# Designs tried in a protein design chat: VH-VL binders against Protein RESPONSE TO ABA AND SALT 1 (RAS1). Part 1

All scores and structures are predictions.

Target 1, 230 residues: Protein RESPONSE TO ABA AND SALT 1 (RAS1), of Arabidopsis thaliana (Mouse-ear cress) (o04515)
Amino acid sequence: MPNTSSSQSFTIFVDGWLIRHRYFVEQLMCASSLDETNRISLEEQQSLVAQFLSHCLQYYQEKFASVSLAGDNVFTFFCPPWFNSYAKLILWVGDFKPSLVFKLTEVSVADLTRHQKDRISSLKSETRRKEREVMRDFALVQQSVADPPVMLAARRVGAVGMVDGEETDLEEAMEVLKAGMAAAMNNADQLRCSTVGKVVEILTPPQAIKVLRTIGQLHLRLRDRDQERA
Below, numbering starts at 1 at the first letter of every chain, in headers, positions and changes, except where a header shows other numbers; Kabat numbers aren't used for antibody chains.
F, E and O are the ipSAE of ESMFold2-Fast, ESMFold2 and OpenDDE, as the mean of both directions, binder to target and target to binder. V2 is 0.75 times the mean of E and O plus 0.25 times the DockQ between their complexes.
Where letters were taken out, [cut] stands.
Atom coordinates printed by the task and the answers are left out, and those that the model quotes come from them; centres of patches stay.

## First folded at step 5 (VH-VL; framework fv_ramucirumab)

Design c02 (from a4 with heavy chain S33A)
Fold by ESMFold2-Fast, scan of step 5:
Structure c02 (fold): chain C 230 residues (1-230), chain A 125 residues (1-125), chain B 107 residues (1-107)
Amino acid sequence: as target 1 above (230 residues)
Amino acid sequence: EVQLVQSGGGLVKPGGSLRLSCAASGFTFSSYAMNWVRQAPGKGLEWVSYISTSSSYIYYADSVKGRFTISRDNAKNSLYLQMNSLRAEDTAVYYCAREGIAVAGTKYYYGMDVWGQGTMVTVSS
Amino acid sequence: DIQMTQSPSSVSASIGDRVTITCRASQGISTWLGWYQQKPGKAPKLLIYAASSLESGVPSRFSGSGSGTYFTLTISSLQAEDFAVYFCQQGNRFPWTFGGGTKVDIK
């Protein structure tokens, strides 16, 4: 297929990525469930953490490329059909909300030191501030819909004829809007990746494995269409 | 060590072809997008091409579109640039560079953090 | 295409001077901006990524700031090894585009 759309190409990529993802989640589950006598070495734990982060990295790099080429399909990334109905109700800019990582950390790790708790608290505050910045930028994109040229063009598109140049004004405004939406998505994904990475940096390898297992499991649950009750 | 080692440059006549290679070592090549960037003698940097981690997304500068082809072989940790229909204006030092828009360990990157040493391509009669 | 306008094109400075280079994007790029240093005959070196994050191994006298459309690179106390050409680059939208470069020369 010579002209695969960016969102269709991404869906094809994700199908293969999910097979590898299930494998990594199973490895993380096994590593996090082993007793003290069967626990894998510190070096092996660090390797598994690095491999899983690399795997997640590949997903967001491919998504970045796809979103940047999305054109008319950029709206698909804000309400992705590859997520189940429950996921769609809890999405923040088309994917998980970065601050959710802190709740997943709290649920997964019971033995955080005071120093780790302090660092996580500081990071949580920073992450929430950055989430608000992403939303402010996105609000500016949404305001372009209220721009007089766009609203005037929308009212006239259904009329008997278009005024000379009116169609060009609408197309220009739509391109600006789509570019802004793609930028907002990319900024949100950057925050998602950096938040996970910074949390892992605060944790010990055994704690990181538990958190990444939970994140990986959540990712699979959000894509499980068998849960839909359409 | 994390490094990119380039080869394949040279002198070629207008209309000729060259294939540049970039060999990666010291990192998981398949986890990074790759770029080609060129610099004409005495001029600034010009981005040439991008390839995503899986080769699913490829972009070219308008100046080379239809003439150059970027490719990668993740099993061989190698990046390539096939240059066809070369013009005098393509004379430049060509660099391969790793794109770090990702979490590497616990650090996130948004730039080209590892560069090859550069390969000179001269197009003249 | 996103146009990156860099200023000044050249600056003459003395060792110990504070040097500021600016970069303006034709549209909002958030923090998808890197700063690079290039010395004669060598490949560019990443100094700053994500507009303000210092790359590992880069001296702390280098700092970056800005978001959206206006960015600055500052060298707080110029050293002999800092005489080079500096470039900004946006990674927000294809094609990737670089600023025209700023040559930092000795006075």
Scores: ipSAE 0.006, ipTM 0.529, lowest interface PAE 9.2, mean pLDDT 82

Design c06 (from c01 with heavy chain S33Y)
Fold by ESMFold2-Fast, scan of step 5:
Structure c06 (fold): chain C 230 residues (1-230), chain A 125 residues (1-125), chain B 107 residues (1-107)
Amino acid sequence: as target 1 above (230 residues)
Amino acid sequence: EVQLVQSGGGLVKPGGSLRLSCAASGFTFSSYYMNWVRQAPGKGLEWVSSISTSSSYIYYADSVKGRFTISRDNAKNSLYLQMNSLRAEDTAVYYCAREGIAVAGTKYYYGMDVWGQGTMVTVSS
Amino acid sequence: DIQMTQSPSSVSASIGDRVTITCRASQGISTWLGWYQQKPGKAPKLLIYAASSLESGVPSRFSGSGSGTYFTLTISSLQAEDFAVYFCQQGNRFPWTFGGGTKVDIK
């Protein structure tokens, strides 16, 4: 019995990632607390924003590898044990809903220009359209369970023993299902990363720092474990 | 220019207490996580404790939990390690070290890039 | 805890030799690995961060490679000043853990 699955490996990665995440959240909090006369330099602000985005992208790149390259536990990523009990009630495709970023932007930034508001409104509409596309992909994956090969194989395992060739057919059906679920999750994660990145591109560095601070705090709240508090 | 200067240390009996100090200069102390790392005579490096920039996050090695307290005073650019209930196995050179994450520039990495000179702590009867 | 295993524990080599030190993590740590040099009676000095990035001021003969569980530190042409003990350290998660060290002696 192997005692380390792809989900266990990802959990180990996340534990280390959270240590660096706490560093960034503190840096963002410090930077966002300074008034305009005491702001860190523009170069330092841009560097902090870029570093935090890279840090977040690393999380999703590692998740992609775990889901795609060692994907026997793809089901675990849809109800992940590395999120606390509360977070599990509000997850959308295993993580935060991309359009939540717009609400976080509104509560974090009060000084948006008209041009920025227009760009954010347009991006919000596009993001919600893409969220519906991800859900459509999920519906197609769910429909694959209803397809005759999958349903026949599943029913026979329970009601009638496996016949010559049926084990191969069931394994093929399960492989297709796992691949479809992995693709849907990776599409959702791409949308999460893209949405945050596009919002940051619309904002000034001081505004971006405030938004990223709020997003960083959300990540910590979703990953505080009831039994494994740091 | 960038430096950490340590003080404190000495000989103490088992069950005794000792406080180590680490004074920072040449950099923005309040922007860095700080660590204590120890090395027993003739042995390897062992991480002891870490403290975040604002003291919001503090971590300890299991061997020192409940006995040692890490703290910092950003106004004085100083890091401290209060050691209580000392044991013979706590005998080591203690180093303070800053962690190499910074807001300035494009540099982001994991590593302890600036270290104090070390302070010897001997626990014996 | 993540166990860091270094090999060899000691190596003796001549000036100009290529020296390779290996570090293995008991669990995947991505690139959260640093390499340190410690000379007798001195504090450790950071050589490599993020598994493969050379710290400023460190000679180019030092290089690091690896990801996940297997890492190497290479000294391409050993110099007299490279007599030291070398340590790897994982920064993936607390507690931070160091390898046991590799002592490099000049033959």
Scores: ipSAE 0.007, ipTM 0.532, lowest interface PAE 9.9, mean pLDDT 82

Design c07 (from a4 with heavy chain Y50W)
Fold by ESMFold2-Fast, scan of step 5:
Structure c07 (fold): chain C 230 residues (1-230), chain A 125 residues (1-125), chain B 107 residues (1-107)
Amino acid sequence: as target 1 above (230 residues)
Amino acid sequence: EVQLVQSGGGLVKPGGSLRLSCAASGFTFSSYSMNWVRQAPGKGLEWVSWISTSSSYIYYADSVKGRFTISRDNAKNSLYLQMNSLRAEDTAVYYCAREGIAVAGTKYYYGMDVWGQGTMVTVSS
Amino acid sequence: DIQMTQSPSSVSASIGDRVTITCRASQGISTWLGWYQQKPGKAPKLLIYAASSLESGVPSRFSGSGSGTYFTLTISSLQAEDFAVYFCQQGNRFPWTFGGGTKVDIK
């Protein structure tokens, strides 16, 4: 469609997604309470967990499409204006750090079995290793773009002008950087989704509902602009 | 079977009040957001109000804000619309409609998939 | 408010015809669009959700397409039971808004 940037298209998608997100957070809060009127069957709990995970996956699938088409707007996804000032301090590659999920699990669930604790410990170790791989790969992209201009500048100390084709080489380097940034964001988002999914698989449905409620509430809180005034 | 059954319409003079009811059966009412939508005789559809599952979030069309109140009683599987300070332009068939969620693969989608039969509200002297 | 402009307001068609109805949003709404069918004296019925997904129980001759601001509903081979009024509706932002409707009538 003409006249719509990829970041603007994503913001429009998210406006509708947030309305539905409030619905799911409210459902998770009700299902996790000890209120008799909100008691639901095990099958209904499993359905709610599956629906909320699908809701979260839809967000990241739309983000993937928007980031892949972003061009110059890819930089916006690394410093997103839709998060409040507090959120920006804790962002990792433009969104939540995957290992934060383990802290949220610890806060939300008091009745983990030893078997569950062992599985979570193993997953935490693996997740932290994958976080380091994402950062290493991104650093290599930054280095590959920086090196040629530095070498050119060193060679050109005292020179008056550029050789034919040098501006085109810089434009090509910028395209490589934008592509590498998009890839890094998409790899980070894949790790975010897989970490949440794997944690949910370790938990019972009532435990999963408590964790997903905490995740959903945190997401809303980090997008609340009024928090910047507090 | 999944149903929404409406009641409470009628004829009222300008400035009067009416309360519409919508009774749900065949599904877990507390798991769905609900809408009121109206249609003036021979005209198109106009959204009136929306309420979240636990009543924490409520929205109204500007034309009814301050005059209409949407509410629900999940224990009774019922949705309500209290209409005050009624005007001739509020004359319409009023529908209640549930906002359904469909999951296809890894995505979810929303639509008003179940509707009540409609209740006629006539505001006239 | 997001304004939904529907075209045409009416169309006369014969059984077996291909009918296309268009809906335009005054601003981008991604794929947050549904299509409804309404027969005389009846409540609306959901046909399409998320711009292109067919609701369960709806015949395959109905299809939807589009994203952003431009959307279409197509009936590939019109049948007698398809003579009705059709409405689009955006679910991107409150207030929800409907198109003006398209009456599909017999030639």
Scores: ipSAE 0.371, ipTM 0.752, lowest interface PAE 3.7, mean pLDDT 86

Design c08 (from a4 with heavy chain Y50F)
Fold by ESMFold2-Fast, scan of step 5:
Structure c08 (fold): chain C 230 residues (1-230), chain A 125 residues (1-125), chain B 107 residues (1-107)
Amino acid sequence: as target 1 above (230 residues)
Amino acid sequence: EVQLVQSGGGLVKPGGSLRLSCAASGFTFSSYSMNWVRQAPGKGLEWVSFISTSSSYIYYADSVKGRFTISRDNAKNSLYLQMNSLRAEDTAVYYCAREGIAVAGTKYYYGMDVWGQGTMVTVSS
Amino acid sequence: DIQMTQSPSSVSASIGDRVTITCRASQGISTWLGWYQQKPGKAPKLLIYAASSLESGVPSRFSGSGSGTYFTLTISSLQAEDFAVYFCQQGNRFPWTFGGGTKVDIK
């Protein structure tokens, strides 16, 4: 059965995902309470952290399936209509910039040890290097579509003597760009997930809960209003 | 043993009120969202209400909005449904059910995996 | 509200039979669908979550499939304990809604 509205499938998935996301953020907020009498056990804190990470990974796996397996238009995911206009200013390859996690960690956790700070600093440097690698690889894809065939086709689009097949050449170049964008997005999403996971590994369970709460709240804030209200 | 035990049902006249209780044991109650689901005699299942882990998100079926109030007490591991202005159409077995956490590989899903035994509510003159 | 339509409303089957129940959503619900089994006088029991994932302790003869608006529950070889009413339920948007149920009776 044809599905001509593939990007709608991901949006429908996210509607249900956001319902659970709100409840996870609520749990993280409760668990991050300073009330020691009502503090959940370390085992329960570790379980909540693991469950929330799996929840976040599900989002990116569904996005990957939508774009790479179902053939959904990758341009939509680079300029997502479901994010408000303000959020779009801070997006990097369609979602949060991985190194933003370090700023969120700093504002969420006041009791980092020197050892944790050193490990986070090293991870931050590695993450920024990997961000540059993602952008470099994507730039190579963008350059490939500026090759002579595409430039020639573009220059001739308005010409009265347009040659048969030139429009097809432009269409082919656009498909190469879409494939490259999908690869860049997948690499960016893998870096997002690995960065959050590695930060969590450096932190104690109570610290991790505070960071994940902040990350979860950020996701909700990025979707609080449509682009007309930012 | 993971269990939900219900109480508080009975026979009531139209316009009356009842408070249903659901006591949880064998799991960390504060980590699960809860539902009320009802079933009229010989009929199918109808979702009634939902409450999130810390009561920040509460939803009701249109048929009960303004009349029923869902609440929870995490310290007592208990879920409640306050039913006011009862109608003959509210006659049903009422079930409490938790939203269970299920993981399939790296994906995370919810389903109503643990249910109470049910409490009969009869609204009749 | 998202309407869930089940078919058939009832089916008569013998032990060993393959039974298929369908559920159709009035709107797309991705894979946010569960299947429940209810025996007379008992509370429902979760069988399948996320459209196709088998709940722990549920026999492998039960399977679910589908996404979007069309879903199926299949019992590959009906056993005596499987005579019950089956319900689908969407968890994509509030209010949660159930299908009308399918009663599986013995021939």
Scores: ipSAE 0.683, ipTM 0.874, lowest interface PAE 1.6, mean pLDDT 86

Design c09 (from a4 with heavy chain E99D)
Fold by ESMFold2-Fast, scan of step 5:
Structure c09 (fold): chain C 230 residues (1-230), chain A 125 residues (1-125), chain B 107 residues (1-107)
Amino acid sequence: as target 1 above (230 residues)
Amino acid sequence: EVQLVQSGGGLVKPGGSLRLSCAASGFTFSSYSMNWVRQAPGKGLEWVSYISTSSSYIYYADSVKGRFTISRDNAKNSLYLQMNSLRAEDTAVYYCARDGIAVAGTKYYYGMDVWGQGTMVTVSS
Amino acid sequence: DIQMTQSPSSVSASIGDRVTITCRASQGISTWLGWYQQKPGKAPKLLIYAASSLESGVPSRFSGSGSGTYFTLTISSLQAEDFAVYFCQQGNRFPWTFGGGTKVDIK
């Protein structure tokens, strides 16, 4: 049976998560705007970064649970109503494309060392390869479940109704597709989280704060309904 | 079965060194930040060290800073605590504990939900 | 450092009693607080996370409440297996700090 409450439960969670998110984004903005001589301690910077990453992990962990319980609602997570129309234009597997993080890093940080640039370039290449793997695996799922029903439908264009058992075959194919969609989204979300974490690992705490501020602000912008008129 | 199994520990003299190990099984180790927590005989719990999932962020209690080094090997699902310049006041049962933050889980935890069985470290002459 | 003050340090109780333990933080920690149970010779066990959420497998007689600087752990009907030491712990800022512990003893 379809779980009609999974997306509603996630929306309720996100409403509370956004209150905490706005607070963290404000803290990141304050920390990133301070002069070098007036910046908060290194320990405080590292703590803020760790707290914000934990906050982001909470979002994706709750999303994993909701997607796993979604049933028919898994389709909703691929074009979710909680994102504005602008966001829907740039979504990749229901959320931001992992490699977007590199563009946000470039915009946010002007003082990357040669060593950091090399590490980021390598990570960017790896991330793009993994993005292709996610899409390839999903395409294979679509082909494996779509092809037999399509072929059956084509053979039956002149038939006077479904044969006993055909409805069961179609239902099984639909369940396989939904499971494949859930798996693709979970794999995509894993890549999103790991990419942000690996970028933060390359950066100094002040640089990480600037990047995470930009990422946090983007999340708020993608959910802002006023952006639909941009 | 989600578990942490500790090894190492023992008796060392002041100024000595010891390495503790903690082996994870039944969960995706690389998705969780890890902690070391200690407890002196008959006393309360004291947090010792934290390591993030990728080892990017490491924190220590002031009492061990500069002497202890936390590390992890995600390929081997193992957590380590290298203890140098040991003092009598470091005598305690040491626990490894999983931070309840994960990338791929069904629940988000704000506590340490999985603990090792503990290993005794005794520093005396 | 955030100091966690736990009270009482010990309490004597009988089976069926309601036991309440309090924990105070020296500064605001929102709901970043966990409660742990420790029995003699064993590792601590998480009971409550995020100040008020019951950990899976923990009996419903345990409950947590509070936010900011004042927190409580309540055992609504004490059982024989509940005689243990209880600790609160804040996860808001490093270093993470524990309360001094509350020993729940047989009356």
Scores: ipSAE 0.007, ipTM 0.421, lowest interface PAE 10.6, mean pLDDT 82

Design c10 (from a4 with heavy chain E99Y, light chain G28D)
Fold by ESMFold2-Fast, scan of step 5:
Structure c10 (fold): chain C 230 residues (1-230), chain A 125 residues (1-125), chain B 107 residues (1-107)
Amino acid sequence: as target 1 above (230 residues)
Amino acid sequence: EVQLVQSGGGLVKPGGSLRLSCAASGFTFSSYSMNWVRQAPGKGLEWVSYISTSSSYIYYADSVKGRFTISRDNAKNSLYLQMNSLRAEDTAVYYCARYGIAVAGTKYYYGMDVWGQGTMVTVSS
Amino acid sequence: DIQMTQSPSSVSASIGDRVTITCRASQDISTWLGWYQQKPGKAPKLLIYAASSLESGVPSRFSGSGSGTYFTLTISSLQAEDFAVYFCQQGNRFPWTFGGGTKVDIK
């Protein structure tokens, strides 16, 4: 069945993806720790940046497949069990907030040029505007749960006098809600990926490596904390 | 050069089988979901099948379920469509196309932005 | 399945004309809509993604608009190379479905 174990399938994928992720983060840490005299070549830096972005793209491609195509676990992806308890408190539409990338850039890179700072400032304003649009659209999806047809159907489920077809109507309404939530998640993930990519475009390869290292390390800490305790 | 090159089409009798191949170059194949889309002569586009980056999620159009099998080999940068129990209505040009979160330069988006040249499959007796 | 209805099925136009093609979804698909151009004997080419975002390398005379169930593709000043068939496609929910296509033909 295409949609019967998407949560387990994604968890299995993520376990393998995390092994590769730790490897890339280690390479980024090594590359970012070298001084000018021991720095790897520009071509090697560009290759590492491209490889890591490709690795991150794989995660969001699989998440898209799980959220949009399976449908059964869309609510799970808004509060994923594979994230630790701390991560769950700071999630924005099921994952990191896109504008967090700018804070990670500020703490990772001290040598931004005036031109880079101007480009980042412009991108930050655009990203925050798009975040508000995602939240507005998501709020409309959440409010649709309170729509009279949905609420009426929900009140009548299990009632002695329930009319034939009311359970089917509720199921159809829930499918529409799940589709709306999947769309909101996909819009949020598109913004996450585009923000990281645009920031990397503004940065030099050494600066990009520092930022991607910080992003990679944060992801590991948000995923692993509860598992380390267990 | 980002490219998808297709092979394996041909003429086959009803009930026969055929295997289509799609070879990717110029991009990290393992980072993209892939699709098969077909077009009957003089008709519109019909989505046939989807496979996720890890092959964990596979979907088919109802018209081909149980007869067609999509697969990929990330180590070989290749996508496949195994077509069994072929019918006259399966006659079409078959395209492979990459999908999902795509990068154009540094921009991310969703869409089928790279397509193979198409492979003609003719089912006739 | 989400049904995609395109109109018109064909349109005859002259170079320099403004051409508008519409696409209607049977269910709300948000902005999960792409527009594709197909020339005779060629594979489709992505023009617009996310309902209104222009694909890299596509001329600015192409634009998309809409959300929910009603979408439009506009060619502001038709050129000779724009005579082709145009398809909309929803990527909101499987199975992915295409519109029936709109042939833009010369008068």
Scores: ipSAE 0.265, ipTM 0.694, lowest interface PAE 4.5, mean pLDDT 83

Design c11 (from a4 with heavy chain E99H, light chain G28D)
Fold by ESMFold2-Fast, scan of step 5:
Structure c11 (fold): chain C 230 residues (1-230), chain A 125 residues (1-125), chain B 107 residues (1-107)
Amino acid sequence: as target 1 above (230 residues)
Amino acid sequence: EVQLVQSGGGLVKPGGSLRLSCAASGFTFSSYSMNWVRQAPGKGLEWVSYISTSSSYIYYADSVKGRFTISRDNAKNSLYLQMNSLRAEDTAVYYCARHGIAVAGTKYYYGMDVWGQGTMVTVSS
Amino acid sequence: DIQMTQSPSSVSASIGDRVTITCRASQDISTWLGWYQQKPGKAPKLLIYAASSLESGVPSRFSGSGSGTYFTLTISSLQAEDFAVYFCQQGNRFPWTFGGGTKVDIK
């Protein structure tokens, strides 16, 4: 008989997702270290790459459901408690900055062709433009919701209570801000997924495996709680 | 070939039950949230239900809440809609549809990009 | 619920004509709007997502524009295969809601 519950905690999902994530990272590490004699087939390499990308897409789809559909944890996702203190300082809209993928590609792959370097350079420029677009659009939302509270604060110098109507204006501003934050995060997550996918399309399967391994390992290190002892 | 194949429709009397099935192939089913959408004869589209990738989030249209149950079996690449206490106004073609959130390259939208062929459900006395 | 209003409900046009369909949302939905094409007896097909992005495999004569509460779908040069009903759909908030549809008849 199916469960009739309409929502559950994102934390429960992530715990299971991380077990699978560690497994995929291990598979990527094994595949990237094999010599030509023991290397898995090209088809198996392509399958592993596709499986790992699908695994990452599942994370962002559940995050969307939690934030945009259930209304959960919008503020939490901008400063996630499941990331260590160092990670929190370097986050961009709650997760990795998409253009970081290009630095990870450069350090992971030494044998890029000139053609691949040109395609990556073009993609990098487009990705940075889209990053600026996400931040610009979010800044417009922040400006539009900041005006009412600022005007109310200026008018109420020395007052501590709210008069009729002021509470409604602030509640509406807060709702608009939450919607704007969710939209910014969704746009950022779409850019993260598309950037990784487009880089993979430029690379050969062995190169892609090396890059995805590095991305997966970085994500695990950002979740390491050793640095949470502040 | 990316596709969704539906089954389980039919004719039922008011108060009866039906179970619709939707089988996915050609893509990683467990990576996509799924929807049910219906269309009454000669009318427009009405969203019915949503299920997230892990079944952690499930939503229903008010018109079917408490009567319909959406579920999925990721190991079998299958989506289901259990319909109980059926009413004449539930008569429609029911579609399963894949929920696209983020894809490499081309999509930046929460839209339904792959649809089943539709299953006719007729509720009449 | 966000109400989606489409106009016109039907339009008759000749091959080669420019056809414009309008969709209005009762609340700001940003660019979370898709357009679907449905031919008789068939499932809907996604044409446009994010208000203005063309889905893979869709002819370039189809285009979308708009943001906030006002959106348009344009067919720049109508072809015989474009006979269909067109629906807009907002993806901003549950429940997902569709416009009433616009039937395009070719003369």
Scores: ipSAE 0.191, ipTM 0.693, lowest interface PAE 5.3, mean pLDDT 83

